# Designs tried in a protein design chat: VHH binders against Protein DOG1-like 4 (DOGL4). Part 76

Target 1, 232 residues: Protein DOG1-like 4 (DOGL4), of Arabidopsis thaliana (Mouse-ear cress) (q84jc2)
Amino acid sequence: MSKMRNLVEEKFLEFYESWVIQLELYLHQLLIAHNNNTMSETELRHLISKLTTHHKAYYTAKWAAIREDVLAFFGSVWLNPLENACSWLTGWKPSMVFRMVDRLRKSRVVLVEAQVKKLEELRVKTKFDEQKIEREMERYQVAMADRKMVELARLGCHVGGESVMVVEAAVRGLSMGLEKMVKAADCVRLKTLKGILDILTPPQCVEFLAAAATFQVQLRRWGNRRHYVTHS
Below, E stands for the ipSAE of ESMFold2; O stands for the ipSAE of OpenDDE; V2 stands for 0.75 times the mean of E and O plus 0.25 times the DockQ between their complexes.

## First folded at step 9 (VHH)

Design j8 (from t88 with S57E; framework vhh_6qgx_2; at its last look DockQ between E and O 0.88; V2 from the best seeds 0.73)
Fold by OpenDDE, look of step 10:
Structure j8 (fold): chain B 232 residues (1-232), chain A 123 residues (1-123)
Amino acid sequence: as target 1 above (232 residues)
Amino acid sequence: QVQLVESGGGLVQAGGSLRLSCAASGFTFSDYAMAWFRRAPGKEREFVAAIDWSGDETFYTDSVKGRFTISRDHAKNTVSLQMNSLRPEDTAVYYCAASFPFEYSTPREYDYWGQGTRVTVSA
């Protein structure tokens, strides 16, 4: 069934499609860099910076969009069902990236003890931050089902006028809370990413970013194939 | 256009207090972490304090902890720095800065800067 898209959804869908295309281009560059030992540290850092800037652009656009309609991101029409199923508070789960780092460690990436320790500290911090956000989300979600809202729900669809206003006010209140939580989650994502990149060497960063981008792109491809969804 | 305008600087005796203010315009203030930096004579610009986008978290350099307080007002698009128990070593030009979406202790990571306000603490 096709859902009617609002203006925010349409605009962000367009943005995201373009953003993903650019991500794929960067992924290609990351893979080249990963397989090319001739690139200088400066070149690698430049590539890393491009990727971080690209991600920053995503969140800039996202935060602009959620100011208008944060609810659009809880049913993201620009994502396929598989991508949505893997989403935590409108994005990737921050703690998930440590699994990617672990996979790198099992490959050719050698981390020194100091790096391992720092990564573990970051992992613990990330998990703590995630849980904090989740608790706050639960508070907002539970608050939506207050006495008045439950009563209105019981009365059914024949309630109009004042009841509609009450519902709208409740939704607005929830939306404001959700916006804050989404931003908080995004900050945990970005802090986690930055934390990892600060711990890793430039070559290791390239490998990590390549792995992360690969996973993101492949997840989209797998989901699209499964549900016969095409994004231009 | 983006503007950060600092105010509140001046001359104060050691042990005194000042309150700096920074008025922001030209960007979505509520999405940015805000910070204060300072540059003392003959020294490099250094981090002083930061406050995240929501205002829920604050960060301070060690030398100002317990003496300085950073705060923000989303309704007025302002960030403030309350400076108590001022010391001669706090003498500097103080700069307001904005960063999306993170707060950093390194100046190069900030997107926008004010022109600065001079604080002089006499012995």
Scores: ipSAE 0.751, ipTM 0.872, lowest interface PAE 0.8, mean pLDDT 92
Fold by ESMFold2-Fast, scan of step 9:
Structure j8 (fold): chain B 232 residues (1-232), chain A 123 residues (1-123)
Amino acid sequence: as target 1 above (232 residues)
Amino acid sequence: QVQLVESGGGLVQAGGSLRLSCAASGFTFSDYAMAWFRRAPGKEREFVAAIDWSGDETFYTDSVKGRFTISRDHAKNTVSLQMNSLRPEDTAVYYCAASFPFEYSTPREYDYWGQGTRVTVSA
């Protein structure tokens, strides 16, 4: 009837709520910086550094949590249904951030051709890395349909001590495989973010980060509002 | 409490080999990319080699490709640099560095650093 949260889910939910509150505070600072022409390049770089440190803190906490229970991140209880529906391998799909970059290109006559070329190269590499992970996930899922795994699942329907131990060992092996794929996906996310920030000027970085944070915060608010309006 | 401790430096003749090791403690080693940087007399720190958190991907600066091999041992929390066909130009202090979650060629991106181990290659 009722779903009990495990300690990993409770701990990460508490972390994530605090992390989002701090993201909203950083978003406020990014919006002020974007509208303020008096900020120096060094001040903008410090703000950008705060955001990159904040994102790294998220992945540090996430990797600690997935080492304990990677499955908690597939259909996370700290995310609303809308946020979960938009997830790809437990987080944002790396190639999607280029849609935000495309909006920046359309809105501003600021990106020089050298930046456009580097962003295109980064997009191609990000797509390649993303597809590589998707193929690995597909192979992982196909391996789950292997005769041996089907037989282990059948064995798991019996409550004998020996069968419980064998099934638990198999489940741990599956979790380790998922953990490796999630870490690989997170590295593509952070490399994509880092690559974009390295190509953009500090004012462009602030605008990009503000757009990304705004979308993340609004997606959460839209999903939370939906949950309160439409109870299941 | 975080420590990176290098060992294996010393004096070696040109054409010789040397193996550097770095023992890591005080952090979750398996979550970090590991790298070796070097600083020759009168120069800035330069990238030598890196290995990702999984051990599957390795990266090298052009001048050491084919001569140096980076590896890691998750059980021992160590990263190693096997240096073959050493040249006088390889003379430098070698530094072990760790970064979360992936490798960089820029020193300032690294979270933790060792104190360095000296390598001198005689002509």
Scores: ipSAE 0.690, ipTM 0.858, lowest interface PAE 1.3, mean pLDDT 87
Fold by ESMFold2, look of step 10:
Structure j8 (fold): chain B 232 residues (1-232), chain A 123 residues (1-123)
Amino acid sequence: as target 1 above (232 residues)
Amino acid sequence: QVQLVESGGGLVQAGGSLRLSCAASGFTFSDYAMAWFRRAPGKEREFVAAIDWSGDETFYTDSVKGRFTISRDHAKNTVSLQMNSLRPEDTAVYYCAASFPFEYSTPREYDYWGQGTRVTVSA
């Protein structure tokens, strides 16, 4: 089990490092677009599409890695049921992105009433989806709190035979549930991102994406190694 | 490499039923939302139904709600559309589509498309 976790984690770390480097290059393009009044709407939409594709690529790679071993994304957190319940399944809470939108509104970004209304509707939808996931997380807290199943999973790395098979089946059941919840959370993240970009004008989208990319790059630079798996 | 292959189309009289099927290969089916679109002669493709990657949520355009049912089978990598109480207005070429990771009503957002299967509903 430790070999499978290490291999999956190592491959995803390699992907993530290159992914962040490419994000930094896109950030440069976003900053140029932000400061350049001569870019056409077509050029802005193309840049926005590149960023959307880049974020989808992150989740494509993450879901492939999760399919191999979702527990690699939790490290030892599946041994701490409270931390699993309090963490937003290997990433930022989807609705927190609206704080970035709010910050942009306080600056020079002017939103018309129709945009404000649509953003509020999206915020409500995002929070509703979050609450569904939180209810599922509560059910898996109980499964994680079954300490005997978790302890046997740890012992299973050193033991063969039937004991390992029973423990692996129990761990597989928990892992399948965790995988489903992580995927559900990622869908809310990406759906919320897409929804915001659909509501904002192309120049506003560039400002939003630049702010978001700046934040992501800074978090990686300040980073705790364990958090690289949970942030995109 | 990626293939979406629709089947089950044909000629049926109004009030009848058809079941469309779409077989998927060349991608990780369980990561994708699946959808059906249709194109009537001289019209744009329009959204009909979608089912999310997990199969837990389904979506329908208003004109087909209560008559059509979308479902998916992860073991066979297929998505199906059961069409009941068919009307002449349902006459179209029906297309299967896939998008990572969630559904859309806009055709541009879909990554993969089938070639279509013709459904004709006569009066």
Scores: ipSAE 0.599, ipTM 0.812, lowest interface PAE 1.4, mean pLDDT 81
ESMFold2 (binder alone), look of step 10: mean pLDDT 85; pTM 0.872

Design j9 (from t88 with Y104F; framework vhh_6qgx_2; at its last look DockQ between E and O 0.93; V2 from the best seeds 0.76)
Fold by ESMFold2-Fast, scan of step 9:
Order: sequence, then structure tokens, then C-alpha cells
Structure j9 (fold): chain B 232 residues (1-232), chain A 123 residues (1-123)
Amino acid sequence: as target 1 above (232 residues)
Amino acid sequence: QVQLVESGGGLVQAGGSLRLSCAASGFTFSDYAMAWFRRAPGKEREFVAAIDWSGDSTFYTDSVKGRFTISRDHAKNTVSLQMNSLRPEDTAVYYCAASFPFEFSTPREYDYWGQGTRVTVSA
């Protein structure tokens, strides 16, 4: 039976802390693999599969949680303020990963022309999907303002149980709209991640995943230490 | 226990129609993309149609576009495939499949599979 309460936040906080600890362990394995050229292609594919499964587990848990309380993800208690400041529609912005691929390309990754072409095609599609979602969010904000005004007008005349029920129905409708947008954004994230991994070789995948996990882990650590001031 | 149970297969004459249904249980149906695959005698499993988790987007292999329609019912946890203008080439075992969170044309990417239902189209 589903519980539509703040208990969702407590449950997901426990899940997320465990998930991040496991991500750090996988990051350690990725860094060893990247710095040690002795791993076979089969071993590298197995490690990549572990990371892919780990990310899929995150979204499985997230979608279960947003079904109960999507708003918990727009000001997440399991994320520090820096992590929340860097969020786009409850997670990482899909096009951000192409900046990581570009940095890898300049330093150590040798991409062949066919890979560059496929990555550019994927980048264009990802940006298009992002812009579509951003337009949907703008429409949602306009619709929310219109609906809020209508509900406020209705409430101005009634304070009984029937008014509470109308407001609760409107809030549920707004939450369902957000849930749909978050799921659409998560699909763009996972399609972008899968697309990149399908284009890259196993060693390139390991380097890419190591960079992504390093950024995620370090961002969390920097935000958790925000009480420390660095002198300019 | 996760289950996908297909029904509606049978023998039909060329030009006829058939409706396949797949009943899903043991997972959160509304979070999964649903697809139909088929396997003709002596061939590999091939993609037929898919519908995304929301029901808003549908995908078809070129040979069935305009003839087949995929749909889903979240209240009943079912996905259906309406097959019209059937051809002998459509003869196959039809499989229902589920993938989280989006659809694929490649069988190995699907999380759950039904046992299949046989469709025979006579000339």
C-alpha cells in the first residue's frame, strides 16, 4: 500500500546514502581499471555493466518514491545545498555529460571520426529533448498560476470539507504533471548515458564513467564541507 | 513473482484480423515500456511494436506500420496488439516483453518476457 507522506523522504535518504557508498566503491574499481592496462575487455565490460545496473537501480527506487511524493525531489533532504543548486529537474542535466566527453577527448581519449559523428548526433538529439522538457515546464508554471488563481477564488467563498477536497484534487493533479515531467527527464538522462556507452569502447566507457562518478562524489564532498571557508 | 501472460493467438486467413493481449503482474506496470516481439520458424526474435510507460508514444517495425496497433490499459495492467490485414509472413510466435524505463528494438535489453502465443496466417 502506498504512503503519501514525508516518510518517503526518510526512506529515500537511507537508500541514497547506501547507493552513494556503493558508487564510491565502483569509482575506486573504475580508477584502478583506468590506471592499470592489464584488465581484459570482458572484465571491463563486466565493470561497466555493474555501473549501468547501479544507475538503473537508482531510477527504479526514484520512480517508486516520486509516485508517492514527487515534490520531495525538488528540494531533496538527502542532497546538500550545492547538489540541489546543480540539479536540473531533480537530477543532472543530460547535455552536461558531453562536456565531460569533450574534456576526455582533449587529454587521453582518442575518438575515431565515426564516434565523433555519432556523439554529435546524440548531443543534438539530447539538447532537443531537453528544450522540449523545458518548454513543458514553462507551460506547467503558467498552468499552475492559472489553476492556483482559480482555486484561490473558489476558496474565498468556502472553508468547509468540500473546499479542502477540491484543493487536494488540484494539488494531486499538479503533482501528477510534475511526476510525468520528471520521468520524461529521467528517460532522457538514461537514453543519453546508454547512447554514449554504446558509442564508446570499453576502455573509453571506463574513463567516462570514472569522470562522471568522480564529479558526483566530489560535488557531494564539497557541499558537505560548505562550513569550511577557503581564503582567496 | 513477475509474470507476463499472452493470449489471443490462433489460426487466421490472410487479410484477417487478430487481437493479442498480455496480462502483467508482479511489477509496477505503469513504470515499464511494453513491447511485442515475434519469432518465425527458423528465424531470430524480431521487434514488432512498443509503447512507452505513459502510453503517449508508440513504435512499430516498418513491415507492420499501418496494420498493427499497440495499446495499453493501466487499470487492467494489460498491453494489446491489434493485428489487421494479416499476411502469411506474420506467422510467428508473438512474445510480450517489459523494459524499465523505456523501449528498445533489441530483445536482450528487456527485463521480463512472456512464454509466447502462436499466430498462424494461412494463404
Scores: ipSAE 0.670, ipTM 0.859, lowest interface PAE 1.5, mean pLDDT 87
Fold by OpenDDE, look of step 10:
Structure j9 (fold): chain B 232 residues (1-232), chain A 123 residues (1-123)
Amino acid sequence: as target 1 above (232 residues)
Amino acid sequence: QVQLVESGGGLVQAGGSLRLSCAASGFTFSDYAMAWFRRAPGKEREFVAAIDWSGDSTFYTDSVKGRFTISRDHAKNTVSLQMNSLRPEDTAVYYCAASFPFEFSTPREYDYWGQGTRVTVSA
């Protein structure tokens, strides 16, 4: 069954399509850099900066959009079902990226003891922050099912205009909470990313970012093959 | 256009108090972490305090912990720095800064800056 898209969904869908295209271009550059041992540290740092700026742009757009309709992101129409299934609070789960770091360690990337220690500290912190957000989300979700709302649900949709107003107020309250939680989650994502990039050397950063971007792009491709999605 | 305008600086005796304020405009204030930095004579700009976008978390450099308090008012788009038990070493130009979406202890990551307000603490 087709879902009607609102203005926020349409606008963000367009943005995201363009954003992903640009990500793929950067991925190509990352892969070249990864396989090119002649690039200078300055060049590598510049490439890393472009990627971080690109991600910052995403969240700038996202936060603008969620101010209008945060619920649009809890059923993102610009994502395929596989991408949505893998989403945690409207995005990638922060702790997931440590799997990618682990992969790097099992490859040709050699991390010194100090890096390993810092990464572990970051992992612990990230997990803690995730759990904190999850607890808060649970509070909002449970609160939605208060006595009054449950009673209204029991009575059905033919109880009159007053019930509509109550439901709308409840949804507004939930939306405000959700917006806060989504922003909090995004901050954990970005702080985790920043933390990892601060620990890794520029060549290691490039490899990590390449792996992350690859995973994101491939996940989208795999999902699209499984469930045909037309975004444009 | 983006503006950060600091106020509240001045001359105060050691042990005294000041309250700095920064008025923000031209950007979505509620999406930005806000911070105070300071530059003492002959020194580099240093982190003083930051508050996250929500106002739920605050951060301080060690030398001001317990003495300074950072806060923000989303309704007024302002960030404040209450400075108590001031010391001569707190003498500096204090700058307000904004960063999307989270706070840093280094200046280069901040997107917007104020012009600064001078704080002088006499012995």
Scores: ipSAE 0.822, ipTM 0.909, lowest interface PAE 0.6, mean pLDDT 93
Fold by ESMFold2, look of step 10:
Structure j9 (fold): chain B 232 residues (1-232), chain A 123 residues (1-123)
Amino acid sequence: as target 1 above (232 residues)
Amino acid sequence: QVQLVESGGGLVQAGGSLRLSCAASGFTFSDYAMAWFRRAPGKEREFVAAIDWSGDSTFYTDSVKGRFTISRDHAKNTVSLQMNSLRPEDTAVYYCAASFPFEFSTPREYDYWGQGTRVTVSA
């Protein structure tokens, strides 16, 4: 039986469902552009721009949701009493997209030396930015380790008024710090995406975006195949 | 709707100081990077300075480093540009711009623009 989700999480998952459906429509256009080579460079750039805008829309909605309740995006992993050094703030590690670039290079995409150099520079920059966020997260390890304690205190909010005020202040402080770190991570994700699209040619961008969209669509299909309950 | 309103422009002598301010409304200010661009007569808009959404990182074009300071105030939804040691070459119309979620040095990437405030630096 699935767990009851809070209101912020349910609203965002409903948005995400619609967002993925639209992404699937864009994926079909990307696959047509890739397979038949029927679009002009101008048309390819327009399609790439649509995908970029679609990804910005995802983060616009996500940032609105985390402003309401960032803890809704931290699953039970953060409630685990054991230290978790491999966790990433509400998303995939930004540098993981380079695995997709590497796979494309191995399969069919030919990159010139200048592109390879620029991609390696971007990879280094992305990892550097990731490490900065990891250091900030370590400053909040006590706060994250205590999230379960704060959440349990919220459930016991029927205790006296002074205790409620202390719990509310602690939750507010934790939430503000986590919001900042999640937003920082999302900026690295978007900067990395933008950087890759700036280095690749339009046909290469279409291949990359198709691979990325396929991954996202398959994640949704995998969840549905396993009878994952979504709020749509 | 969305508004970026610059103020603080004027006439100053070389070596003087001026503080520009930009009031933002109609969008979630704390989610946006903010920037200042300028356009001198007969030239295109050029990047001057930017500050990220958090205020933690600032960026400057080489010609203004050490002289100009960008800052933001989330409580007032304003971004400011403190301009010290002004030179006649700083004469331009200064524009405030906003981009979700990070900064750029190219004007094309910015979502919102102000109407500009004129700065004239006399020798």
Scores: ipSAE 0.591, ipTM 0.819, lowest interface PAE 1.6, mean pLDDT 81
ESMFold2 (binder alone), look of step 10: mean pLDDT 85; pTM 0.869

Design k1 (from e7 with A33S; framework vhh_8fcz_2)
Fold by ESMFold2-Fast, scan of step 9:
Structure k1 (fold): chain B 232 residues (1-232), chain A 122 residues (1-122)
Amino acid sequence: as target 1 above (232 residues)
Amino acid sequence: QVQLVESGGGLVQPGGSLRLSCAASGFTFSSYSMNWVRQPPGKGLEWVSGISGSGGSTTYADSVEGRFTIIRDNDKKMVYLQMTSLKTEDTAVYYCAKWDEYLGSTYEFDYEGQGTQVTVSS
């Protein structure tokens, strides 16, 4: 039986479809800018600003949505199964972004030694913050299982409206914990993106953002092709 | 396999209008966004406009915003660029382009047509 969409899922599905379409259009601008030597530094900075604003808009919408229903972001209906399988705490894994940075080391725009050092320092810090969140997630999952079992045993003794209220309170408590954890993960994502963009020159930022957007767009296309492969 | 055939260019006076057309074949047209890119004489490629696969989103270079409109017809596998209030600075070869890239490569358009020449001159 198909899962019914709630209001949060419907709103965010509409937002996300539009957001991804706009990301793909910005990706085209980034790719043309990357291969065009006529664009000024001011024009490149303007394009980078459009992308950073676009990413900020995503997190603004996401944080509003998770306040209403964080569980909508676990097994999201606006993502295909491949996108969901590649998710780490409802989004991209922060350390993975350094794969895009590694491409820059092999590109036409050479990173200077000072940039390489700063990027390595940022990579280490990002890995540390990521592992800290993973430990918190593990502790939460263990505590959630223990708490849930105790609560289920207690609820087995109740009938009627009191039982319903206790279940609702338990779900609310679990949701608040997940909200805090998702928000912490998103803060690491935003700090990592800002850190990389602060280290890179405008042409390098364009190449980096193009690589990141390409990954998102291609992952979505690969996942969408899955159903054709099964049906062909 | 991918083919893009541009048409509709010509000589026009400043303030004039032209409609460019692009006929696409060899790929699932509605699954890809389409772009118009131009190359003015003695300059590099300049991105002009883009439209999503569904046609639901469009974007334009600041230099053409309010003067150009990009449209697509997925049933006919066509993309169009309606150009109004043309300026001498719009003189260029206009190319229809599909972006295609695999993870791990920079990018190349699968196929660009021969382009269509737009000359704005008195």
Scores: ipSAE 0.000, ipTM 0.233, lowest interface PAE 14.8, mean pLDDT 79

Design k11 (from e7 with T59I; framework vhh_8fcz_2)
Fold by ESMFold2-Fast, scan of step 9:
Structure k11 (fold): chain B 232 residues (1-232), chain A 122 residues (1-122)
Amino acid sequence: as target 1 above (232 residues)
Amino acid sequence: QVQLVESGGGLVQPGGSLRLSCAASGFTFSSYAMNWVRQPPGKGLEWVSGISGSGGSTIYADSVEGRFTIIRDNDKKMVYLQMTSLKTEDTAVYYCAKWDEYLGSTYEFDYEGQGTQVTVSS
């Protein structure tokens, strides 16, 4: 196979590398803010807003890219093998962020009972939405194997050399279905993130965002260092 | 042994300029993002600016955006902070900092330098 990336892969690789570098610099800012007891609530909210905007920029770029080539996200060249192994429907698994929330219970700023209850309610709702997406993906895969694959097989059998335009139309149809599913999963991610930030105080939000960014940056560095894929 | 040595601080008048330097040793310098952090008298640590390992990306605190420039020289293992249009509120001890991460570790910012004092007064 050639080492040439398609245009979507080249553009998103450039975007993602820059985006992750900026995330790491924001992480450093969050770590300093976390240890600063004199920072105002307004200053903390401004920092939280910067991180929220940064994450929204990722989804804006991702959704533009998947409209052109959703399949690029199921074998992402901008992610190392460890990052790819940890992906759930082209991104982080929504319920995993509640592990970051668990760290707040041992934090300098302790969660109150009302917050614990709201976070548990959100966890249950997120798990339900997550399972709904998993069932929809299963139905998509079953329908693809039954309907579209049978249609494609029939077209190849009856048309002889098969029309390039007919095959391209069928592939576009399948890609639109995957695009819808990926966007649905991303919407659960964004709703979960917003829900957590709405429940937490600004100092707790800074700690939560620092935990999430630390995990993402650390996983990338660790995967790059360990050379998980061995080629012989 | 990781070592960070800050220098270049001093007394300057409001509107003046100053360049801080940080000499790093004991780690693979180009593999780490570097930061400038400051501690004003009687206040906590405030993040000022950060630069990626390659030097290709920089970010700044809103309070210094457009006035300060962070640069690095990987061959010399140096990071610099060029400060212009200095204000009395920029008075602080300035520290050069990097972040050391270990899987399972607590969130930590590592700076082992003594810092360099910047005083902006007339």
Scores: ipSAE 0.259, ipTM 0.701, lowest interface PAE 4.7, mean pLDDT 83

Design k12 (from e7 with T59L; framework vhh_8fcz_2)
Fold by OpenDDE, second read of step 10:
Structure k12 (fold): chain B 232 residues (1-232), chain A 122 residues (1-122)
Amino acid sequence: as target 1 above (232 residues)
Amino acid sequence: QVQLVESGGGLVQPGGSLRLSCAASGFTFSSYAMNWVRQPPGKGLEWVSGISGSGGSTLYADSVEGRFTIIRDNDKKMVYLQMTSLKTEDTAVYYCAKWDEYLGSTYEFDYEGQGTQVTVSS
């Protein structure tokens, strides 16, 4: 089913397609770094910095777009159904990345006790922040069903001029709340990523970022194959 | 079986230019991003440049940005690296590289070609 796309959707779709392609190229760098294990610490840190910059660019673009139309991100036409199903508040679930960290622990990567402790603390904090955001979002979602809106719903889709104004006002209110929530969620994502990268050594960071990027790229590929989604 | 065959290397003076070529076979070429990597003498493998499957997006290492250009011909299944303003530090064996389709399991990439030697010397 082809969805009609608004200007924000189209623009962000183009951006995202390009961004993902670049992510794949960075992924290759990460894999090379990981497999050769001959890069200096300085070189590894530089690569990590490039990846973090790339992610920052995404959020910069996203935040510009959500100011125009936050609702576009709750449809996310640039994502396939599988990607959308795995999305939490228009992005990856922050607590999910700890699964990737857990994989590191099972691999050749040896985390020292101090790192493990810090990671667990970060995990708990992240989960708490997620729940807080979810509660706040629920408040906005429930608020959409105010007395006026319920009455309008009861009367049916007899959209007169006044009714349209009421609905538009309600949608605007919801959109403002959603924008706040999306930004808050993104902040948690960024803090979580930063936290993880601060705990891990440069080689461990590279492995983690490679795992994260791989998961993102593969999720997209799996979803596209399953649902026959074509992206321009 | 994936095959990558590099060519075009040689001896060049600083400031000179070379064009590397990579012939690819054994996979759906246009579906994969392709990369150039290099191994300087006594050093590890270094990523140089990448290009998307369609050729619409390119990336470069900071050390080569503005000097190197990566392009591809999907009809011919070729990847090229145009190198200009070559420096002594660009001396290395250059490889064409592709990562595995199933990266999630092994983090493996293919650069099993013989590579092509680039030597920049006065």
Scores: ipSAE 0.020, ipTM 0.462, lowest interface PAE 4.1, mean pLDDT 86
Fold by ESMFold2-Fast, scan of step 9:
Structure k12 (fold): chain B 232 residues (1-232), chain A 122 residues (1-122)
Amino acid sequence: as target 1 above (232 residues)
Amino acid sequence: QVQLVESGGGLVQPGGSLRLSCAASGFTFSSYAMNWVRQPPGKGLEWVSGISGSGGSTLYADSVEGRFTIIRDNDKKMVYLQMTSLKTEDTAVYYCAKWDEYLGSTYEFDYEGQGTQVTVSS
């Protein structure tokens, strides 16, 4: 009989492998669309909608999985060590996507002043939301080192009746807190993506999504290649 | 050294079928997603379909979904495009392509030869 945690990890590994493979196929479509300018505005909006739906599918699957075992998402088995090293609260750091936005400013697609102002406002708000979550995470991490938790850990080393139950309840409470925090971080990610896509024109959205997907796919390839080289 | 050789195009009536083939060499075929792209007369390139390296995942442009099927045979280093219910709008030169690894500011697809011409007319 497998532990529930192992079953959650196995199921999400299968989902994530398929999800990333689909992302790479979308990336190829985005690159052809970006480089050839043959798609109408309606066709571009539909492509953008498909990418948005694909990203929402990830969060739907993730939130179902973290309800079962949020700790699986800290040091995830479906991510290579490089991807895990680049994670902020189980995913990409929201403010980092503005680096992809900065690339648009240097491209052939010119951002108008109104767009630049809205993007800067969004950047500031995103950074504020990140800092709020970081303060909450710090509070949870400090709770691990407080006198009460240290005492519970000490008692847990001497396995026996009531102490085991109290330790299990404390761990469950911490896991529930982490789940809420991860969901809060994911909400900031989704708000940031939606905000950027709402500000950009359809061709700019395609370029942004292509840049983001390129980074994600390349980071995975670099991490996987280094693993094979190291273990060869 | 990378070579992609397309074949199987021709003249067909609306509603007809064709199977395009692409023979690949010079790279680790099963490690790359393969794509079919097309260029209609007087227009730029349109992405048609993609298939993952393992063949486990596929994706189609809205204009061809339900009518075209992309398949690969990794042992033979072949990718195929099975086209059914062909329309006049499907008239184009068809190329198979792989996405190259990022080495600079842009990504490029590899194309070999002149592609294969598909003409759908009565």
Scores: ipSAE 0.649, ipTM 0.868, lowest interface PAE 1.4, mean pLDDT 84

